# Ledger of designs, part 23: VH-VL binders against Spectrin beta chain, non-erythrocytic 5 (SPTBN5)

Target 1, 109 residues: Spectrin beta chain, non-erythrocytic 5 (SPTBN5), of Homo sapiens (Human) (q9nrc6r3533to3641)
Amino acid sequence: TPTMEGSLEFKQHLLPGGRQPSSSSWDSCRGNLQGSSLSLFLDERMAAEKVASIALLDLTGARCERLRGRHGRKHTFSLRLTSGAEILFAAPSEEQAESWWRALGSTAA
Short names: E, the ipSAE of ESMFold2; O, the ipSAE of OpenDDE; V2, 0.75 times the mean of E and O plus 0.25 times the DockQ between their complexes.

## First folded at step 16 (VH-VL; framework fv_anetumab)

Design Z3 (from Z1 with heavy chain Y101W; at its last look DockQ between E and O 0.43; V2 from the best seeds 0.00; counts 0 for: pae E 4.3 > 2)
Fold by OpenDDE, look of step 16:
Structure Z3 (fold): chain C 109 residues (1-109), chain A 122 residues (1-122), chain B 111 residues (1-111)
Amino acid sequence: as target 1 above (109 residues)
Amino acid sequence: QVELVQSGAEVKKPGESLKISCKGSGYSFTSYWIGWVRQAPGKGLEWMGIIYPGSSKTRYSPSFQGQVTISADKSISTAYLQWSSLKASDTAMYYCARLYWDFWSGWSFDYWGQGTLVTVSS
Amino acid sequence: DIALTQPASVSGSPGQSITISCTGTSSDIGGYKYVSWYQQHPGKAPKLMIYEVSNRPSGVSNRFSGSKSGNTASLTISGLQAEDEADYYCSSYDSSSTLVVFGGGTKLTVL
C-alpha cells in the first residue's frame, strides 16, 4: 500500500459533478496518502496529529496526470476523481511531484 | 438547528481576570473550529483566534497571541475566551463563531453567537 | 500577510444596485479563493451572506451576489431595500499562515 506525505499547493479545477469553481487559486496544504485515501491538512502540525483535515479524498477509480508548465506552477499534477472533481497539485520539487504522481497513480489504478 | 449561545455581559476593572463562554448546540461540537472575534465600540471585526474542540488545538492572531487564552470543554460543548489581567482597551463586544470548512465550498464563519459585551473601566 | 481594504461607506436609493469592493494586496495569492461577506445590523451579530466569493447560504436573498476580479472581490446588492442598511465586512483566509482577516467594513446607507 503506497504512502506519501508532504507539502503541496492545490487548486480546485472542477468541483464534484464537473462544475466550475467560483474561484480558482493556489493554496497551501499538507498531503497524506494512506492506501486509497488522500487527506489534506492546513499545515504540518495538523497533519502530524491527524486533526482537522480539510479533505478526505477517495482515490478509487481516480486518474492522476503530470502537468507540464501549466496553471502558473511548476512540478504539477492533476487528480481527477470519479465524482467528476479535479484538483491540481504543485509539489516543491520535480522529484516530489514525480513521487506523488507515482504514488497516486498506483493507488488510483 | 445550529446555535451558539454566549455568556452574559461583563463589567470589570483593569487588572481583573475574566473568562467568557460560548456554548454550541445542534451540531457536532468537536467537528468544527470555533473562532473568537473582537469588535471595539464603533470599530470593525477583529479575528482573535480559533480552537478545534475535538483536539483543543488553537491558533491565535499575532495581535492576540499571549494576550488571551482560548480553550474548550467538549464535554459540555463550550468554548472559552479568557484574560488574566484586563485592560481598559479590552472593552469590546466579543463574538464566537463556528468556522465552516468544506474543501469544495471554502471557509467561512457560518454561525455566530449573540456576542458578549465586556466593559473594563476604573 | 493578507490585508483587505473596503470603502468606508456606500449609499444608494431603494431599488438601485450598489457594489462594495474588497481589495487585497498583491501578495494575497490564493487568499481570495475563500472570500466571504458578512452583514451586520446595529447591535446585532454578523451574518454570513456570501462564502467562497459568490455562494449564498440558504436563506440569503438572491439580491446579494459576489464576484471577484483580480485582487478585488465585490459584493453587489440589487434591488436595494431599507433593511439592507448595515455594515458589511469582507473576510478571507490565508492557508499559508492559517490566519483569518476581515476588511475594515463598509457602512451602507439606504437613502
Scores: ipSAE 0.235, ipTM 0.805, lowest interface PAE 1.7, mean pLDDT 90
Fold by ESMFold2, look of step 16:
Structure Z3 (fold): chain C 109 residues (1-109), chain A 122 residues (1-122), chain B 111 residues (1-111)
Amino acid sequence: as target 1 above (109 residues)
Amino acid sequence: QVELVQSGAEVKKPGESLKISCKGSGYSFTSYWIGWVRQAPGKGLEWMGIIYPGSSKTRYSPSFQGQVTISADKSISTAYLQWSSLKASDTAMYYCARLYWDFWSGWSFDYWGQGTLVTVSS
Amino acid sequence: DIALTQPASVSGSPGQSITISCTGTSSDIGGYKYVSWYQQHPGKAPKLMIYEVSNRPSGVSNRFSGSKSGNTASLTISGLQAEDEADYYCSSYDSSSTLVVFGGGTKLTVL
């Protein structure tokens, strides 16, 4: 099972069913990709302990696209789930955004 | 519907042990963190630590690490705060609170117990 | 354990708007949208008034609003009423201590 992990910021762009959220802002997390699941944790300690993730996202059928500096962040990509939800992510660098995009894209089927 | 019911007030002497309780009902007890918060008389709220009853994993505030034990018995939906040797400075109101967390809607301490007053005096 | 900075007290007359500040750092207020505000009347448990910076739970008046800018969160109470007299605490997630921090509290007096 492949691994990919790192610091990310995220923003809920679309809710399940494709509806727009009432309010949304960027938030910090630590991402951990295991197989077809992306876990988000509030910080590195929670990620290392694998306790009480803030999200566990099933990537089966998901789409991942590079956004290249949209939405007020520079190193961005989006993740569109089959539920119709869409989450925007920002990585600390273009290299990390590219790595996440490749890893997420190869996981989605 | 969601309720957190705490054990009754305690009057103790320094050096005595104590275990107070917080019973949750009306929700899935093992799916939410439970936090303990201290409020000394006339003072503010101090976070002491939290427990995830589903795994018994705990997190303590650095100020309280080693000073208390937080535990849970998920079979009776109850969290505990425990001292092995009370000090006069432990005199305070103690609250338990549920950490509500849902990825799509937010994070907060949305339900609080009624408090347990602990008085420690010689 | 990192305390968030709040003014010790604030006062206002009925009908006025008042704002209570809560200042932290980039590891808490500045880094996360997990800012909440609690109201506590004497002898009572705290009550959640605002979560996720600006959201109101069901049953909380729209006279209460929240916001943040940089490392400072704000609770604004418009149309001040006698029942608003209480202590108010901000709270945030803090990555340096890996969980909750509270502000020192602000006593609101309605004159």
Scores: ipSAE 0.078, ipTM 0.711, lowest interface PAE 4.3, mean pLDDT 85
ESMFold2 (binder alone), look of step 16: mean pLDDT 89; pTM 0.917

Design Z4 (from Z1 with heavy chain S55Y; at its last look DockQ between E and O 0.71; V2 from the best seeds 0.00; counts 0 for: pae E 4.0 > 2)
Fold by ESMFold2, look of step 16:
Structure Z4 (fold): chain C 109 residues (1-109), chain A 122 residues (1-122), chain B 111 residues (1-111)
Amino acid sequence: as target 1 above (109 residues)
Amino acid sequence: QVELVQSGAEVKKPGESLKISCKGSGYSFTSYWIGWVRQAPGKGLEWMGIIYPGYSKTRYSPSFQGQVTISADKSISTAYLQWSSLKASDTAMYYCARLYYDFWSGWSFDYWGQGTLVTVSS
Amino acid sequence: DIALTQPASVSGSPGQSITISCTGTSSDIGGYKYVSWYQQHPGKAPKLMIYEVSNRPSGVSNRFSGSKSGNTASLTISGLQAEDEADYYCSSYDSSSTLVVFGGGTKLTVL
């Protein structure tokens, strides 16, 4: 699976088990895709040092879908995990959203 | 049983240095952020900063940047808060607290030390 | 920086419900993922009562509940008891800026 990393915004749309989160808002992170795992970090320094990730997501069996600007952001895609959780992502550009979508789709396949 | 045990009360004069401690036990000390919180007499809680002991990474509140040093010694599971020159306005209760983070269930200060009273008399 | 506003005091009679508010701004509280509430009895360290707006830690009474609407989070205590008399603080943590802030605190008096 390809290595990819970059700045993203994310929003927790569904929690594990498909539950609605108590609060849902967009936050920034630094994403790092390695193998079938996507790590999210608070900033570039923590991502580079691989320290204190805010999430480590297993992409096995996950579904990735382009959202084409839904949910109040442009350049968006979703990641639905087998746990029933769903995370929305927004990239800084359409080109980066496409790159993430392709990389995540290849990993999830 | 997660426990944070802080050093004892301190009585100091302005201009003196001080280093207070917070020893964690019952969990993986290097895997959680530790925060320091100040509470001046009769006042509310004020966040000072956090440290990730595993890599000695710190983040300070803007109000305290450059005024205190947060550090840790992971070999003895201990975090520190340090002043190089105390002021009378530093008189307060100081708490350490563990920052629990779970991506799905959120962030919180889930365990608190008992507090260290620091008194700095003019 | 996030400025969170709480009333200085609230009061209620035993057995009644009371609500403590925690208000931010549209640019601050609207971006929060996490609002937590802490109880502090005199001479004691704070205790976590509510995390992620409305979740209770294990061992916290179901009389304590949390909610959020617009720029305001609320802590509701039903069935007030004498032991609920304490100071209560809201807090937020913005993972995008790694900024923690506390509200000014609310003194709850049980009449």
Scores: ipSAE 0.112, ipTM 0.678, lowest interface PAE 4.0, mean pLDDT 84
Fold by OpenDDE, look of step 16:
Structure Z4 (fold): chain C 109 residues (1-109), chain A 122 residues (1-122), chain B 111 residues (1-111)
Amino acid sequence: as target 1 above (109 residues)
Amino acid sequence: QVELVQSGAEVKKPGESLKISCKGSGYSFTSYWIGWVRQAPGKGLEWMGIIYPGYSKTRYSPSFQGQVTISADKSISTAYLQWSSLKASDTAMYYCARLYYDFWSGWSFDYWGQGTLVTVSS
Amino acid sequence: DIALTQPASVSGSPGQSITISCTGTSSDIGGYKYVSWYQQHPGKAPKLMIYEVSNRPSGVSNRFSGSKSGNTASLTISGLQAEDEADYYCSSYDSSSTLVVFGGGTKLTVL
């Protein structure tokens, strides 16, 4: 069971149902991957205590792809959920982005 | 039914301390952020800060950081806003409001208290 | 930091459609994805009318609608009624800085 935690930026690209968001900007969060669930938190402390998650994403059937220098951020990857929603993520480093991509990919498989 | 009930109007003098309250009901108090908003007489809304009662996590507007203290007692579903030393300029209506968040819909203050009028004068 | 500018006042006659603008100063146009609108009648607490730019909470009249173009969000009130006379505030939240900002407010007068 893959696990991973770390700082991320995220941007909603598609809403559930494939709807366009009103706008898209990069926001900061702390990601916590546990099995087939990705939880997003506002900060590290809240993530550590597992309180007040701003999102709980079911990764079942999801697809994760590396992005190549798009959307104004480096070290990016996309997460597409079965709901049709798509979230873009940016990691602090290329290494972390790769780790996230692998972890999320294995979970979705 | 979600409801936020605030404490009654306050009449104070400069230099006095004050703590006003906001009691939530009809929902899981510990699962939503509560914000405080100031409105000076005849003026607009000013965000002061927010607290997550379930964890007592607080965040302040830079303008109010260090000027007030926001706290909560989850055992009685109550949030607080307090001053150690009031100023005449603190005269205003103070609202508490529930900050709703949905990952796909964003943030909004969906329920508001009735407001607490604080008057500070010599 | 985000700053939101609203016109001080707008007016319209019953039955007309009016629009209140809320313009941000952020270089990131997408920074206003969490725009919300609040209605405040004299002596009363604000009421949420629109969230996430264009969504109406339950119980809010469909005469109220929200939109955004560029760095300007707009609240449109169609079929203006006397009861719509109030102050209207736009607001936005920046999750990166965890800051909430309100516009200066717009006084709507129904002639």
Scores: ipSAE 0.412, ipTM 0.830, lowest interface PAE 1.1, mean pLDDT 90
ESMFold2 (binder alone), look of step 16: mean pLDDT 90; pTM 0.927

Design Z5 (from Z1 with heavy chain S105T, light chain N55D; at its last look DockQ between E and O 0.41; V2 from the best seeds 0.00; counts 0 for: pae E 5.7 > 2)
Fold by OpenDDE, look of step 16:
Structure Z5 (fold): chain C 109 residues (1-109), chain A 122 residues (1-122), chain B 111 residues (1-111)
Amino acid sequence: as target 1 above (109 residues)
Amino acid sequence: QVELVQSGAEVKKPGESLKISCKGSGYSFTSYWIGWVRQAPGKGLEWMGIIYPGSSKTRYSPSFQGQVTISADKSISTAYLQWSSLKASDTAMYYCARLYYDFWTGWSFDYWGQGTLVTVSS
Amino acid sequence: DIALTQPASVSGSPGQSITISCTGTSSDIGGYKYVSWYQQHPGKAPKLMIYEVSDRPSGVSNRFSGSKSGNTASLTISGLQAEDEADYYCSSYDSSSTLVVFGGGTKLTVL
């Protein structure tokens, strides 16, 4: 039952079904990992109160990989869901990226 | 069906206070952001701010921060826009709209109220 | 901050195809990710026509389509009809300062 919370940037790489998004850019969010669910919030305040989440991602069967020097951001990792969707994330530091990757990896496994 | 019904037209004088309303129905009122949009006569749409009725969290456009107050009463599925002291320049049509968000499709105002005309003149 | 620029007006004859552009500044980061388009007839509330650059809500005619290239999003109306005469606004999401921004609007005249 891993838990993780922190600021992230995210970028949609593939939509459910493996479709290409019409466009994608990096946006800011607050991630909250609880069990096999990753919730994304617009800011820390909303995350703290667990209100108005913008995404509830089921990590069952998901795959998480570290990225190096790609997509215009440092400290990145990718999350591919069983739906075929793939989301790129960027953490504020290498340490945090590693922590997220480990946490998500253990949950998805 | 989703519907947003706004309060009636207002005729006010400068310096007066005003509070207009937007009642939502046909959906979970507490689960969607409600936004307010101003449209001055013959002008374009201006985003004013949004509120999440489920938590009363509010975000304002910088241009309207401190100029108006957005609130909501979830018990009656109603959002509000209010002024403490109206100006002639506040004369405009005001729309409320449901702000839909999907993680995969982004943000959009998918349902709109019919608008409330506010006229401020001496 | 996102700033969206639209032409003040466009015109076309019935049956023609017209395109309305919505251009952001080069400093906008991700400002066009969630471009939406709204149609507004005189004296009426705006209506959502396109979201996520190119998706249509149910009930919206397939004559309306959206696209994006670089910093410019475009609304294309094919088979122009008299009823299409209206004002059209583009909109986008700003994740940093302002959550929503509208373009200046474009008046479409059907000749």
Scores: ipSAE 0.265, ipTM 0.803, lowest interface PAE 1.4, mean pLDDT 90
Fold by ESMFold2, look of step 16:
Structure Z5 (fold): chain C 109 residues (1-109), chain A 122 residues (1-122), chain B 111 residues (1-111)
Amino acid sequence: as target 1 above (109 residues)
Amino acid sequence: QVELVQSGAEVKKPGESLKISCKGSGYSFTSYWIGWVRQAPGKGLEWMGIIYPGSSKTRYSPSFQGQVTISADKSISTAYLQWSSLKASDTAMYYCARLYYDFWTGWSFDYWGQGTLVTVSS
Amino acid sequence: DIALTQPASVSGSPGQSITISCTGTSSDIGGYKYVSWYQQHPGKAPKLMIYEVSDRPSGVSNRFSGSKSGNTASLTISGLQAEDEADYYCSSYDSSSTLVVFGGGTKLTVL
């Protein structure tokens, strides 16, 4: 059973090692937080089948911060991984952004 | 090197069955989706569906759902496209392609088979 | 299904630049970085030229570049050469229909 699940938009701000990505744009996904792992799927159908996630992110040692409406989206937060990668997320609502932030913060600890 | 090798051209009559193959080599076959793409003579590319050989999960385009069967035999690194009863309108070139996806580098059909021409006529 | 709109044909002279457009919606081109472009010469399989909107696979000339703005992706070919004469297809994922989609294709004529 997931700790948190729902629709998100995401944007790759930094790649592993802290490098800049070649393109900086928002994409849609379904997030599924289970234990210390965050899985991202293209859509709800793929998420429900739990196969071929587009990302599996290890949150051990990660840092999660609320963003104050920067980067062209509202209801945003960031996730910085120990690899040096940083992903920005936008939730559909402020309530959901708070829920994600709390869940991710608890898992990253 | 990554290769996708498809079975040879087929000439069939309406109502006959057919199963064409796509053998992958040079990579972990069970770790990538394989897609089938149709191209009717003089027409564009149409996505038919995809399979994840590691789990045998499939997704079909609505236009092809129930019209074909996509399957895989991971023990021989081979994906299949199958018809129970061919129609003349199934005359086309059929490609298999590997769907590469990685969170950091993207999502695309990065390697294509050479194509299998299927001709269905009286 | 064809969900992405491309011009049927485009032409240019050797050495010129041309741009091929691919227009979709907020549920595909506008919402994703999963935009790719394929080149197909007559009688041959498609070849991946651009992925993730603007990235080139190893071995693809830097004369090929990709971009997007809003719901429109673009493939630009600079320094046209005779070998660039081919059909070009864009592709994306469309979340509203949950399909991988292709554009209708664009025939590029050089000369």
Scores: ipSAE 0.040, ipTM 0.663, lowest interface PAE 5.7, mean pLDDT 84
ESMFold2 (binder alone), look of step 16: mean pLDDT 90; pTM 0.923

Design Z6 (from Z1 with light chain K33R L99Y; at its last look DockQ between E and O 0.43; V2 from the best seeds 0.00; counts 0 for: pae E 5.2 > 2)
Fold by OpenDDE, look of step 16:
Structure Z6 (fold): chain C 109 residues (1-109), chain A 122 residues (1-122), chain B 111 residues (1-111)
Amino acid sequence: as target 1 above (109 residues)
Amino acid sequence: QVELVQSGAEVKKPGESLKISCKGSGYSFTSYWIGWVRQAPGKGLEWMGIIYPGSSKTRYSPSFQGQVTISADKSISTAYLQWSSLKASDTAMYYCARLYYDFWSGWSFDYWGQGTLVTVSS
Amino acid sequence: DIALTQPASVSGSPGQSITISCTGTSSDIGGYRYVSWYQQHPGKAPKLMIYEVSNRPSGVSNRFSGSKSGNTASLTISGLQAEDEADYYCSSYDSSSTYVVFGGGTKLTVL
């Protein structure tokens, strides 16, 4: 069971159903991957306490792809959920982006 | 039904301390952020900050950071806004509001208290 | 930081349609994130009228609609009624630490 935690930036690319979001900007969060669930928190403390999550994403059937120099951020990857939603993520380093990509990929498989 | 009830109007002098309250009901108080919004007389809405009662985590607007303290007592479903030393410029209507947030739908204050008028004058 | 600019005032006659603009200035794509609109009658608390640019909460008249184009969000009120006379504020989530930003407000007068 894959687990991972770390700081991320995220940007909504597609809403559930494949709808376009009203706006798209990068925001900061803390990601916590547990099994097939990715939880997003506003900060490390809330993540540690597992309270006030801003999202709980079911990764079942999801697809994760590395992005190469797109969307104004480095070290990016995308997460596409079965709902049709797609979220872009940016990690603090290429190494972390790779780790996230692997972890999320293994979970979705 | 969701309701936010705020404490009554306050008349204070500069230098005095003050703590006003906002009691939520009709929903899980610990599951939603509560925000405070200031509205000076004849002026617009100013976001002050928010608190998550379930964890007491707070976020402040830069303009209000260090100027006020936002807290909550989840045991009585009440959020607080307090000043240690009021200024005349603190005269305003203060609203608490429940923040609805959905990752896919964004942020909005869907329920508001009736407001607390704070008047600070010599 | 995001700044939202609204016209100070707008006016219209009963039955007309009016539009209130909310223009965001930001380095973020789209100008701003998650626009909402609030109606405030004199001496009353604000009321959520639109969230996520174009969604109406239950109980809000379908005369109110929201849209966005570029960095400008718009609130349109069709079939203007006397009761619509109020101040209207747009707001948005800021990607900075400010989280929520309000526009300066627009006073709508029904002639």
Scores: ipSAE 0.183, ipTM 0.799, lowest interface PAE 1.7, mean pLDDT 90
Fold by ESMFold2, look of step 16:
Structure Z6 (fold): chain C 109 residues (1-109), chain A 122 residues (1-122), chain B 111 residues (1-111)
Amino acid sequence: as target 1 above (109 residues)
Amino acid sequence: QVELVQSGAEVKKPGESLKISCKGSGYSFTSYWIGWVRQAPGKGLEWMGIIYPGSSKTRYSPSFQGQVTISADKSISTAYLQWSSLKASDTAMYYCARLYYDFWSGWSFDYWGQGTLVTVSS
Amino acid sequence: DIALTQPASVSGSPGQSITISCTGTSSDIGGYRYVSWYQQHPGKAPKLMIYEVSNRPSGVSNRFSGSKSGNTASLTISGLQAEDEADYYCSSYDSSSTYVVFGGGTKLTVL
């Protein structure tokens, strides 16, 4: 069973190496956290079948921070990876954003 | 060796149905997206849509949403493109292609079928 | 209009270097997503020549190279040969529409 799962929006804020993207936009996904790995899937069916994740993120050494509605969305948090990449997430509610933040923060520790 | 083999050329009349095929071999068919690309006579490449055969999840270009159906039969490693009612404007070469995907770099088509010429006489 | 802009045609003599441009927007080429290039000979399927802006698949000659700057990607063919005569297409992922896009194509003529 996953440590945490649910619907998220995400936005690539920094690329690996800490490089600035020329632009980025919010996309939808289904997140699935197991152990120190966060899998992102295109939708709920793909996530339920555990096929073709659109990203598999190693959270070892990562940092997670609540953003509380910055960047044009509410219920937001950020995930900074040791690769230098930074991904912004938006959850459907503050409760879910807090749950994600706690789960990701404890995993990244 | 990755190979995509498409069904043969078709000559049809407007209003007829058609289903063309793309058989993949030499790789895990259910682990890669397959895309369909249209090329009208003398024109460029147009992306039509993609399917993940492992789950049958599809995603269509807005220009082709509701115009065609993309499907797959993973038991025989085959993807399909079909029309319920052909129009003369559907006359084109149709390619299937395997999609290389990477979260950071996006999409590219690394292996292509030989193409299926569809001619719709009006 | 979301198509990537390529010159309609380019020509060169054997041995020359030529460059084909592909101009998009900050939502596709200018973003964090990379670019791929395809070669298509008459009557044949397209072939992937460059992916992730500058990487060559196995079996593609090192005469083909790719780069990008801002919203423009470039395919350079050095040491031009007769068999390079073909149509060339760039492609990228358009994050604003969440779709694959192709350029209009460039016809390369080797004189």
Scores: ipSAE 0.056, ipTM 0.650, lowest interface PAE 5.2, mean pLDDT 83
ESMFold2 (binder alone), look of step 16: mean pLDDT 88; pTM 0.918

